# Ledger of designs, part 11: VH-VL binders against f1miw6

Target 1, 251 residues: f1miw6
Amino acid sequence: MPHFAKPLLRNIITRNLFNSIKKKQCLQYLQTLRTLQYDGFTTVYFGETDIPESLVTGEDFSDGYYMPTPTWCVVHAGGSQGWVPWKYRMFLRDELCIKQEDNLFFEFCDVVKKAYGKCAIVVKERRRQDATRPKEGKETEAQAHVPSVVNLTSVTCCPEVAKSYGHKLLTLPSPYNYLNPLDSAWSSLKWFIINNRKEFCLQSVDGVYSYQYILFSDLISKGIERINLSKWRTITTKVRRWENYYLGKLS
Key: E = the ipSAE of ESMFold2; O = the ipSAE of ESMFold2 at other seeds; V2 = 0.75 times the mean of E and O plus 0.25 times the DockQ between their complexes.

## First folded at step 2 (VH-VL)

Design i5a (framework fv_izeltabart; at its last look DockQ between E and O 0.69; V2 from the best seeds 0.66)
Fold by ESMFold2 at other seeds, look of step 5:
Structure i5a (fold): chain C 251 residues (1-251), chain A 124 residues (1-124), chain B 111 residues (1-111)
Amino acid sequence: as target 1 above (251 residues)
Amino acid sequence: EVQLVESGGGLVKPGGSLRLSCAASGYTFTEYYMHWVRQAPGKGLEWVGEIDPSGGSTNYNEKFKSRFTISLDNSKNTLYLQMGSLRAEDTAVYYCARDTYEYDSGTYYGMDVWGQGTTVTVSS
Amino acid sequence: DIVMTQSPDSLAVSLGERATISCKASQSVLYSNKNYMNWYQQKPGQPPKLLIYAASTRESGIPARFSGSGSGTDFTLTISSLEPEDFATYYCQQYYSYPLTFGQGTKLEIK
């Protein structure tokens, strides 16, 4: 006859410890960010989003057979100054082959240095990292911290690269999604796509496949431009209200 | 002329649900954040939450997050508040309001246009 | 949450006289030399009306007799010469931190 009380109690204790660790990480992140801002660092949020082609076409096949729908990854950065003056990147994703771009972070750090000087570069921690954290090895807990590497699906962000350009790389803890203004920017891009895709998909009679590819790139470019400086200032101001909330709640 | 008109209020039993609407006119709907604010009888104002019509991003007062959902329909210039698991303390006049959008000029947020409100009564 | 506390709860003032309403925040709402708070007016049976934003800046169409002052945690709304349409309830509101919060209100009545 199974007993349910002991497993549930262990899960409650484990969950409380995990939540305490994440609260401490969030407080440390916010305190570090505010210190860097006081010291004259420009805050820049660096990240990515996935845009499946089905979002662009809006149509499903009604014939009853399956075709794979490619997913595009868009990589960009922004902050209270607007989008960084850096050409965003698009990468095609495939279920069979996922690649990571070499040296893109080097280029980004150089562009951002030239545009703003020293920056606090914020990258969001991925959710799988929270669930798949490695078990403790033989090493003692007293050993010094090793610099973390934040890995987007398409880009590796190395703290030493950022430091070599005079920047600081910060990791935004995953559970605190309100603290990432890129989430709002990506939502606005996807809404623009949904509401404007008909104007970019249906106006061609020549070169159907290549013409639609051209219109897709134009749609993304226009969606990015639609998120202007005023919009960026709005979403970063609202993120600051969440920062103040968490600073008050966690301190 | 900028106008906001709420509707959908009424009497509902505890545990029930209700959807409020706010029809907007006289301005470009997608350029301004929209808020829900409530006022219980004889009480002050309480902020419920807000939404960006040009992307669907929401910010909630955490006390309502589990029971209330803010949404919209851009084709109708209409804001919605879906309320579930209603309680007696949810009895209030519910206002929709438009937020200010002038960050380039240094103007800060204020709710500059309000509707007349719609009354929700939660009672047996 | 940031608690906004107004004083007094009620105020009786004669026409043509000056009214002063205080608002205290439970923590500072000052950031980068800007105060993140607003004042609203609400008449019976009507929605609130924005009077002042950023602590001291009058909204368009608001008469010059309304003024706001203060910084950090302590704020004041002043009506320099009361007119009949000014008898209402007044609310301060912070937008420094989520959730947005309002003071409990100050009812301004004819003496």
Scores: ipSAE 0.669, ipTM 0.870, lowest interface PAE 1.3, mean pLDDT 82
Fold by ESMFold2-Fast, scan of step 4:
Structure i5a (fold): chain C 251 residues (1-251), chain A 124 residues (1-124), chain B 111 residues (1-111)
Amino acid sequence: as target 1 above (251 residues)
Amino acid sequence: EVQLVESGGGLVKPGGSLRLSCAASGYTFTEYYMHWVRQAPGKGLEWVGEIDPSGGSTNYNEKFKSRFTISLDNSKNTLYLQMGSLRAEDTAVYYCARDTYEYDSGTYYGMDVWGQGTTVTVSS
Amino acid sequence: DIVMTQSPDSLAVSLGERATISCKASQSVLYSNKNYMNWYQQKPGQPPKLLIYAASTRESGIPARFSGSGSGTDFTLTISSLEPEDFATYYCQQYYSYPLTFGQGTKLEIK
């Protein structure tokens, strides 16, 4: 082989190995999930989505002016039974902290145990925790704490906490995020926001637009409510069609 | 009266691109998934893909995923199929179809409303 | 992919007679006591028309002479007494797994 071709071939081989590992993880995930479902576990997808205020207002403050856009984190869970009967959370990304994350997941596990009994709780593989190729650069601890960068955290889902309530915590491998129906629910929420954002009130203060929190939270609540049981059953059925495909293809 | 009307078909050379449109009327567009299904002359039906008008989520037959894109304009109640890198084997009648959700059983039951189809011919 | 195989490719029948068309899935399309398969009718120059969904449920407006049966992998479409308007091509389709797939079609012809 020519010397100049060796690095490229190595990178292709490494990518193929990474993909092979993720396919095996996906198959194991699906087989484990199906076994739990046969054993009477209720499947619940737990996650979050980011809603920038600019998505609601439809304005670009950076066109001639630089204005930070606050981003809201919405945390909820659902499945074929609809949204879980748990109070969804909504908070500013820059105000999310570890203490709130710890309390949140404990409460969630208790609520779904009382509503459904034992659950298979599915969470997405976190991007910062994603398995990557051996030589691929990852965010270091030092890079995470660079000056001028706000540390954004996700809700922490502890397997030991889930287990203490009789649940099983499963992680969906990152390349297979489309096996998470919650992502379709989030897409529907954002489309609802875009199409109904006229309900959001804007006020100008010293050349800067301010928002009315109560109208914003009402819009989010209406969007979540729009994703009803019928919609959840539909998106869960679509996910099951992909699961059936991969169980056949990867087995 | 529920109607789907396709347009945008025509003659195109190999390697070309074409965008098909499907205008929906007589129902709430965002409440039903939309499909594109094609049929080559004298052959059977082949599923291209689907889209959720209430969220923009798409699912494709892998055969078409790299060359075709399904999109929406909800303000116009219109579905699109953008086709690229066309080959002779893409010659077909392209149908758009509505997927009805079965309320009682919680499952989709089928493509209950279809357009008349628009013909795409790929030839030199 | 789930392959849907119809038999026969063509069938010649007389008016008033019974027609039976078969469809076989390469994998089971049964989930929670429901078969995820449909039957469509297509006449030349026209789009397909949904006849039967969930293997055995007639779509609204479809005549009672059309019936579907079967479960899992083996399905049958029956037309109990053929009318002139029934001469068409019939397709089975599964919606259990992606990609959605259709059978190759069965052409129903006058004997």
Scores: ipSAE 0.561, ipTM 0.818, lowest interface PAE 2.4, mean pLDDT 82
Fold by ESMFold2, look of step 2:
Structure i5a (fold): chain C 251 residues (1-251), chain A 124 residues (1-124), chain B 111 residues (1-111)
Amino acid sequence: as target 1 above (251 residues)
Amino acid sequence: EVQLVESGGGLVKPGGSLRLSCAASGYTFTEYYMHWVRQAPGKGLEWVGEIDPSGGSTNYNEKFKSRFTISLDNSKNTLYLQMGSLRAEDTAVYYCARDTYEYDSGTYYGMDVWGQGTTVTVSS
Amino acid sequence: DIVMTQSPDSLAVSLGERATISCKASQSVLYSNKNYMNWYQQKPGQPPKLLIYAASTRESGIPARFSGSGSGTDFTLTISSLEPEDFATYYCQQYYSYPLTFGQGTKLEIK
């Protein structure tokens, strides 16, 4: 079966090209970020996380009834100044496909301009999941794409909108998880939820969904408040150690 | 008083695995990053990694990332180091250590409390 | 990785004399006017003990005879008047970049 050997070799070559592209993208990102910081731009990390309601309730649907629980998306931003003074957003994931806010990024850019002046707005790259069983091995050469728009799943982030406010929009390459302090902030939020959710379980009232929503919103609000300025400075300082590592390694 | 007590060291064959524990007491466990540091016989110190007990975020020396996992149990105030695919070069005393906090800068910068260490021997 | 190179590897000094230990980083550990550099002391059979952080700031409870100096890539630990309890191995350590790295150590012996 000689046809299997050809697709395997192409996959190896494609992975080597992909790795080289991602390394160059990371180095370019870091050099651009440092240049903007030197030029007086305030760094702001803008992003989202998913919080399934099962994380709040402690409910496990995998071992029993198949009823997928709703997933909430939290959108916020922060940096070494703490959370941006912008009201974070919560969206129900099912509604995100039909209710993406076209002007949300405009509002965000205006708020951070007024709060900090010119900003380097960092958004983590998303890669569409091509999780399919059949392997084709057709794609081998360059992946030529120049994103006109950088999207979170819930928000359209347009570079020209950022530019109109004097900001610069940067894309953080997805394989470099240690370079995004929001990932640590989201982990702390989820840890807080897990360790403080018992009030919801002990205070459950007959079928009242509004009670569950109030506890969920309260948990999120309190979890965000626990990630104070001191915590943000610690997280961003540790991210800088990773930035220094990658600048040395990728050069 | 602040105390860190490591355990779980011992003799293991190459390719084997081992889990080390570090029991912490005398302070609020969730307020300080925790480290693992090792020292081979007659050699210097080598940083393995760190973890934030208040969120589970980890930072590894990339040398160990594929074989070692740092975790914790907040209910037991205990830090863990899961080591796999062990090699003779992993023979060392393994220390857990608490990070320091500089009030004025709001950042961590060193390790102010250390355990006495636990010895891992990977037979050649 | 940032390599921390200490000199000398060992040093023999008489009680009451000054001891000087050098540490050189393979790249600068200075950021925003702060040096991300620590010194540790380790006695045989004991864990390390933090002496100095930020290149020159003594940790709480460390005697005044210990001082750190230097900036960028070149650092020095000075013990102004050696006491019997100071015979140990000393390590510099950077926390500017991951991984955190230590120097190879300087063994301070009684002459």
Scores: ipSAE 0.655, ipTM 0.864, lowest interface PAE 1.4, mean pLDDT 82
ESMFold2 (binder alone), look of step 2: mean pLDDT 91; pTM 0.941
ESMFold2 at other seeds, look of step 2: ipSAE 0.635; ipTM 0.857
ESMFold2, look of step 5: ipSAE 0.636; ipTM 0.860
ESMFold2 (binder alone), look of step 5: mean pLDDT 91; pTM 0.939

Design i5b (framework fv_izeltabart; at its last look DockQ between E and O 0.86; V2 from the best seeds 0.67)
Fold by ESMFold2, look of step 2:
Structure i5b (fold): chain C 251 residues (1-251), chain A 124 residues (1-124), chain B 111 residues (1-111)
Amino acid sequence: as target 1 above (251 residues)
Amino acid sequence: EVQLVESGGGLVKPGGSLRLSCAASGFTFSDYYMHWVRQAPGKGLEWVGEIDPSGGSTNYNEKFKSRFTISLDNSKNTLYLQMGSLRAEDTAVYYCARDTYEYDSGTYYGMDVWGQGTTVTVSS
Amino acid sequence: DIVMTQSPDSLAVSLGERATISCKASQSVLYSNKNYMNWYQQKPGQPPKLLIYAASTRESGIPARFSGSGSGTDFTLTISSLEPEDFATYYCQQYYSYPLTFGQGTKLEIK
């Protein structure tokens, strides 16, 4: 059978260029991080996780009924020193959680400056995960091409704010999840929720949001406390092994 | 008494699948990272991967990532290694091992408890 | 991957004498004044046994005749006075970088 030009070949070439760019970004991130660490910056990982209410209740609506389940966003930070001495934030991803809080990052930078001095603040690169088409109001190409701030879905992280406190803001490239110890901390929090949710259950109340918020607050607070300094040091040590792997592989 | 017991090894043809088990007793399973390490006949040790039972986080030797899966059942204190697309070079004794814990420093230093191993043979 | 190379591949030594095994890493495993390197002992038909971690710290219950030394890339395991139970294969192992890697092993045999 005759063979003509394959679309797969052009896709392979495009994919190879994209992968090369991501490898360069990772190597640059790691080299910058190690330089900052050598220069006495304390590394702090700042990030968020989503906790759907169904994780707390244990309910699985697999019988074909679609029920909207609220999702809570938890924002916190930590590193080899443990959790930052900063009250984590919890937002409902419903009416209020789509609003980014401008002053939150200012407050965070002040707290870590007082606690640790100059910090290398690491924030994971945002990735869109929607299966739907892009929303109305897409940004112009020029703005999207050269973004001036690094955003979580709930918090705006401005490099100039970090610099004003003597910090350096770094972006962790999205394909390299092993380089983010917060991912392991979030997994441990979710494990704690699954294994302890029955001890925090309160029945017989019609006020769903108020009791769900109280349940989440108590359960989340205890789960955060269970991720102690020893766990943080273990997690960051394991991440360092991945950092060393990628430094060797990509350079 | 702290103990790890592997099972599930045997003879498998190339391309086949096998699931190994590691039953843990005598310690709090969720406090320790758990490892799989293999040793081919007459050869040295090769690290396969690890899992944190308290969160399910895994780290693999990337040469196995696409074919091997580490999982656990906390209710049974049991660690699993699911192996697929097996090759002749996967023939080995497979050990499970517990990572050490030094709570004063909060870091892991090595594998202090090992099982006796289970033998996997991949042959045509 | 960090390659751990042991020397010699095998060693024959008499009871009561000193045995020395070397291990060289393909890159430094030193960070913050700590060497991320372990030594294991393995007897035939048995799993490995942790002897020394952090290059020089003996694991609980390991006799004082076992000692580790070295830093960065070059490491040594020394058994100061061999006992009958010490004849085994010895492995060095790094935990500085993923994947965790072991040396090829050194078989210690009685003369």
Scores: ipSAE 0.611, ipTM 0.852, lowest interface PAE 1.7, mean pLDDT 81
Fold by ESMFold2 at other seeds, look of step 2:
Structure i5b (fold): chain C 251 residues (1-251), chain A 124 residues (1-124), chain B 111 residues (1-111)
Amino acid sequence: as target 1 above (251 residues)
Amino acid sequence: EVQLVESGGGLVKPGGSLRLSCAASGFTFSDYYMHWVRQAPGKGLEWVGEIDPSGGSTNYNEKFKSRFTISLDNSKNTLYLQMGSLRAEDTAVYYCARDTYEYDSGTYYGMDVWGQGTTVTVSS
Amino acid sequence: DIVMTQSPDSLAVSLGERATISCKASQSVLYSNKNYMNWYQQKPGQPPKLLIYAASTRESGIPARFSGSGSGTDFTLTISSLEPEDFATYYCQQYYSYPLTFGQGTKLEIK
């Protein structure tokens, strides 16, 4: 039987090179972020989370029972100053979902400019190998040459749009999840949903889906309000402790 | 009337597992980050990790992340430390502690409430 | 990891005298004009007790004879007039960076 260690060795070498590249990207991100903060830029984390309707209803489809449950996407932003004073967005994400207007990032940049002045806008890097749905329309080879645009699933974040408002768009490398305070905020929101969803259920005889949407919007709004300025300052302070750790480790 | 009471310590052989408990009373458990800190016999204090009771987010001393898990049960106001693959070096008194924060600033002032500790001895 | 180094490891001081304990961080723990470090007291058989936070602010209920000073990397705990209940081990602790770290401790004995 021909079994060699060479395929395993190549995987180890490839993983080491990938890790080295990501470590360099993280160090560059942190150094750029600290320079921008020193230069008076307000740090704002812009991102999204998925909330499947099963989280709100409590139903479990994990037994291999195929029934697609609609998933809602919440888009918001925050930092050490709390949530940005900007209406968060909520929309359906399944294959019947209609994509949001391309001007959303323009509006966001204008709002944070008016609220805080120049901002360092941080967006989490999206790992493209995790995408499971094909995009609507046709695939073009021209998209292989658009590395300067950072996309959320539903929002295109263009560096030139940010620059036109005096902002700087930064990409947070995906392996370093501890560096994104939105992840903690989203976890707190989901925890709030799980523990309070029964209080927002309307016992209607008719229009069950419509009633759940009404309750769902209220539940999300209340959950976002629960993540107040003190909580934001706590989670951004803890992210800064991780930033200091990685600056020491990677330098 | 704020109290923290640890339990679950004892003698364990190397490679074994143990779960420590920390029962909290006299405060709203979900409003405070909770910590585990240990102290080997005759040695100083070593931070193990922390948990946010309102979202379950954890931060670990990287030294322990592969072997120790912090969890909680809000319905019982109880914090847990699950320890696996125990080594002689893990012999210590294990404390749970509540940190402080202020809603106005989110300022961490330190660990202001501690339990009396529970002793873990890893020996064969 | 930020290493917190205390000196001395132990000292003996007469009642009513001044005690001084030093703590040095391996890197600055100062950010936005705040020092991210605390002092704890631990008596034998007891858990630690928070004395001072933010390098110099006394926790509620701590006697005025305890004071903290210093900034950046160099910090000092001073007990201005030692009393019998001050026999303990003292720890500095930083919360500037993960992991949170403590000094090795300074044992204070009454002569």
Scores: ipSAE 0.594, ipTM 0.846, lowest interface PAE 1.7, mean pLDDT 81
ESMFold2 (binder alone), look of step 2: mean pLDDT 90; pTM 0.936

## First folded at step 4 (VH-VL; framework fv_izeltabart)

Design f1
Fold by ESMFold2-Fast, scan of step 4:
Structure f1 (fold): chain C 251 residues (1-251), chain A 124 residues (1-124), chain B 111 residues (1-111)
Amino acid sequence: as target 1 above (251 residues)
Amino acid sequence: EVQLVESGGGLVKPGGSLRLSCAASGYTFTDYYMHWVRQAPGKGLEWVGEIDPSGGSTNYNEKFKSRFTISLDNSKNTLYLQMGSLRAEDTAVYYCARDTYEYDSGTYYGMDVWGQGTTVTVSS
Amino acid sequence: DIVMTQSPDSLAVSLGERATISCKASQSVLYSNKNYMNWYQQKPGQPPKLLIYAASTRESGIPARFSGSGSGTDFTLTISSLEPEDFATYYCQQYYSYPLTFGQGTKLEIK
């Protein structure tokens, strides 16, 4: 085909443009974060993770009988000072309430202000696959389709709210997962759940939602407790090594 | 006594694969990050990557990330390095090493315990 | 990547003499008053052994004749009075940035 090269070139150009944009966003993020840190801002990573009930119960649906399991969203924040002294939250995905979540960020900003003073609050950029894509090979269209900053699905993080408490809200670009210590903390939480779920007898108390929530909450609370200050300092040190790598590579 | 023992090395043809093992004993396996470090014959040390045994989080030297995978079996206190698409340049002694942690400063500073190494030779 | 360059490649020294080994980083490894660099000793047929961390702090059990100094990009390992067991290859290593990188090594030989 005389035109087969054109679709391939468009794909290469589009990928290179998005890669270039993301590198620029990462460099700007890191430079801004380091400037804030040097100006005395405490860095706190605010995020969420999904815990399917099947992870907790250990149920196997591989026998060909499909039964959907509820998924819990856990919201917390931490950094080099450990977990923030803020009560973590848990939500059922299908029961999220926008009004309650809107107020949570105000409470969070107040708590970390009282605990640490001014903070650089880092939230992960949410990748959103849109059905409407720009034409391949067109810079302006590709730039227009770069995903905008999206708050956590569970909590609305308003930059104006953060600013009113003296904080700065930063968005970590999506391809740079090594720059978020919460991802490592969440992995450790899930490993704790898998290895300790039987001790909390969660599987043996079917049909009592409020009691199951208490047991579930206890298991999550224990898992969070095991990710202590020492572990957070370790995770944060690994993140700093990646930050230094990208600052050197992208500058 | 803290001890690390590597195994699984041998002769492999270019393009082949190998899985190395590192068995840990004498300490709580999940408390320390673990490293893989290699050394080509008559040459210096090269860092491959590390893993957190308490969560499975990994960090790789980008040079190896597409071909090598670090994993674990906590029930056996064992660390693995799965190596694919092997090249002559991958010929080396492969060491596993335990990452230290300084409690008061909260900073990792070095690799305090090393295994004896296992030799991988990639040759036709 | 941060490149760690050692000098000399080899050094011939007599028992009881002083040995000084240099290590230069291509970028500063200093952050918040700490130098993120280590020194290791490796004897033939053996794995490396951690000697010094944070540029100047001796690992527990390491004899006082070993000392590290320097800051930023320039570091030295000094052995004040060589003992027979000190003839080995010495490596510097940075842990400031990924990937972790080692120097090419300095071989200490008996004169």
Scores: ipSAE 0.725, ipTM 0.889, lowest interface PAE 1.5, mean pLDDT 83

Design f2
Fold by ESMFold2-Fast, scan of step 4:
Structure f2 (fold): chain C 251 residues (1-251), chain A 124 residues (1-124), chain B 111 residues (1-111)
Amino acid sequence: as target 1 above (251 residues)
Amino acid sequence: EVQLVESGGGLVKPGGSLRLSCAASGYTFTEYWMHWVRQAPGKGLEWVGEIDPSGGSTNYNEKFKSRFTISLDNSKNTLYLQMGSLRAEDTAVYYCARDTYEYDSGTYYGMDVWGQGTTVTVSS
Amino acid sequence: DIVMTQSPDSLAVSLGERATISCKASQSVLYSNKNYMNWYQQKPGQPPKLLIYAASTRESGIPARFSGSGSGTDFTLTISSLEPEDFATYYCQQYYSYPLTFGQGTKLEIK
């Protein structure tokens, strides 16, 4: 098993985890989430992961030089109930801004309302670079990459839309992304891809992209299906233990 | 001062069981994955398994999966290795070790802190 | 399993001389420009000590005379000028795939 396939719980930081701003955000997030859960809300983690084509084709090595390949963004949601009964989506990363549809989140909210009733929808905080920088280059490298609260790159998640369906939208603050069970699901998916990709890779004389995409999408679908309800309950239980720990430590 | 101290080793007959402990101090125990690694007399290092900071996820060398169980108690900052159905070939020094953190990738790369080891001898 | 094979099994060198230890993985441990392999030093009666991680990055506090190189399947640990405290057994290790595996070790002895 590749090292990156290990659960995201490894990707925690030491004392930097407890800086004052992020501690307050994490405590507020956890208190709000638990209040909603006690109030009958079903917790659903909504997120995305990037699958580079090289991960599927086996071209994941070089002579110490990384060769960028097309990257697919996979969007899905899940929780203690398993994957939500919503068709997961795939978008080519370089076309993501073109394929963002405002109605996608509306459809998602409707589906989970019909399946679970009122939901606490959790999305992760994203890092983004500033759109422009000072001409004098006064920014430090650290300051240029300040984390900000934004929705998924593939989907615009509007709190008001969620509320209209009876849901609550929560943002999981960075650096506490290991409190997101979806990351463990994504690691399991990537491990499945690496372990089974040979069965889905075929050489083409003319680079038949659509044929490769069909095989690629089939590989992704099978990988998602292997992350069953039992696995979701296991990873969600582990996340809840971490939540309990941080509620006690940060309160 | 970051330290790991193993205990619980000793002489045991074939078919017996032992529980090893590893007491951690000087760092935030709940932020690190922990490993058990063994070394037979005059031989090299052999990975037994690992456990996540929550204690909920374990990965084992398949050789040990049916006989050994790794667990931890975060309230005591202590890692455990429960060993069952012991055989002469299990005679070794057992080390606990902490994964290190690599800042740029956010990935744990290696075992940066090790205990002194505790000796298990399986003999009839 | 990924098998890590070291060479030589033992090496005798004099103080101030260069020592070179090789490690070969049975399959590539390279992913996304990172080599998932480490080097450890072990002295008799002591636990292993992490020297180098990600094939070429020195652990904090490790002297500059230690360097790691290589990529994919072939790796080298070099000690540029041996000091008395460097006589020990050296192990390579991969963390690319489970189970984590170590090389058989290379014993560095005084000539």
Scores: ipSAE 0.000, ipTM 0.408, lowest interface PAE 11.8, mean pLDDT 78

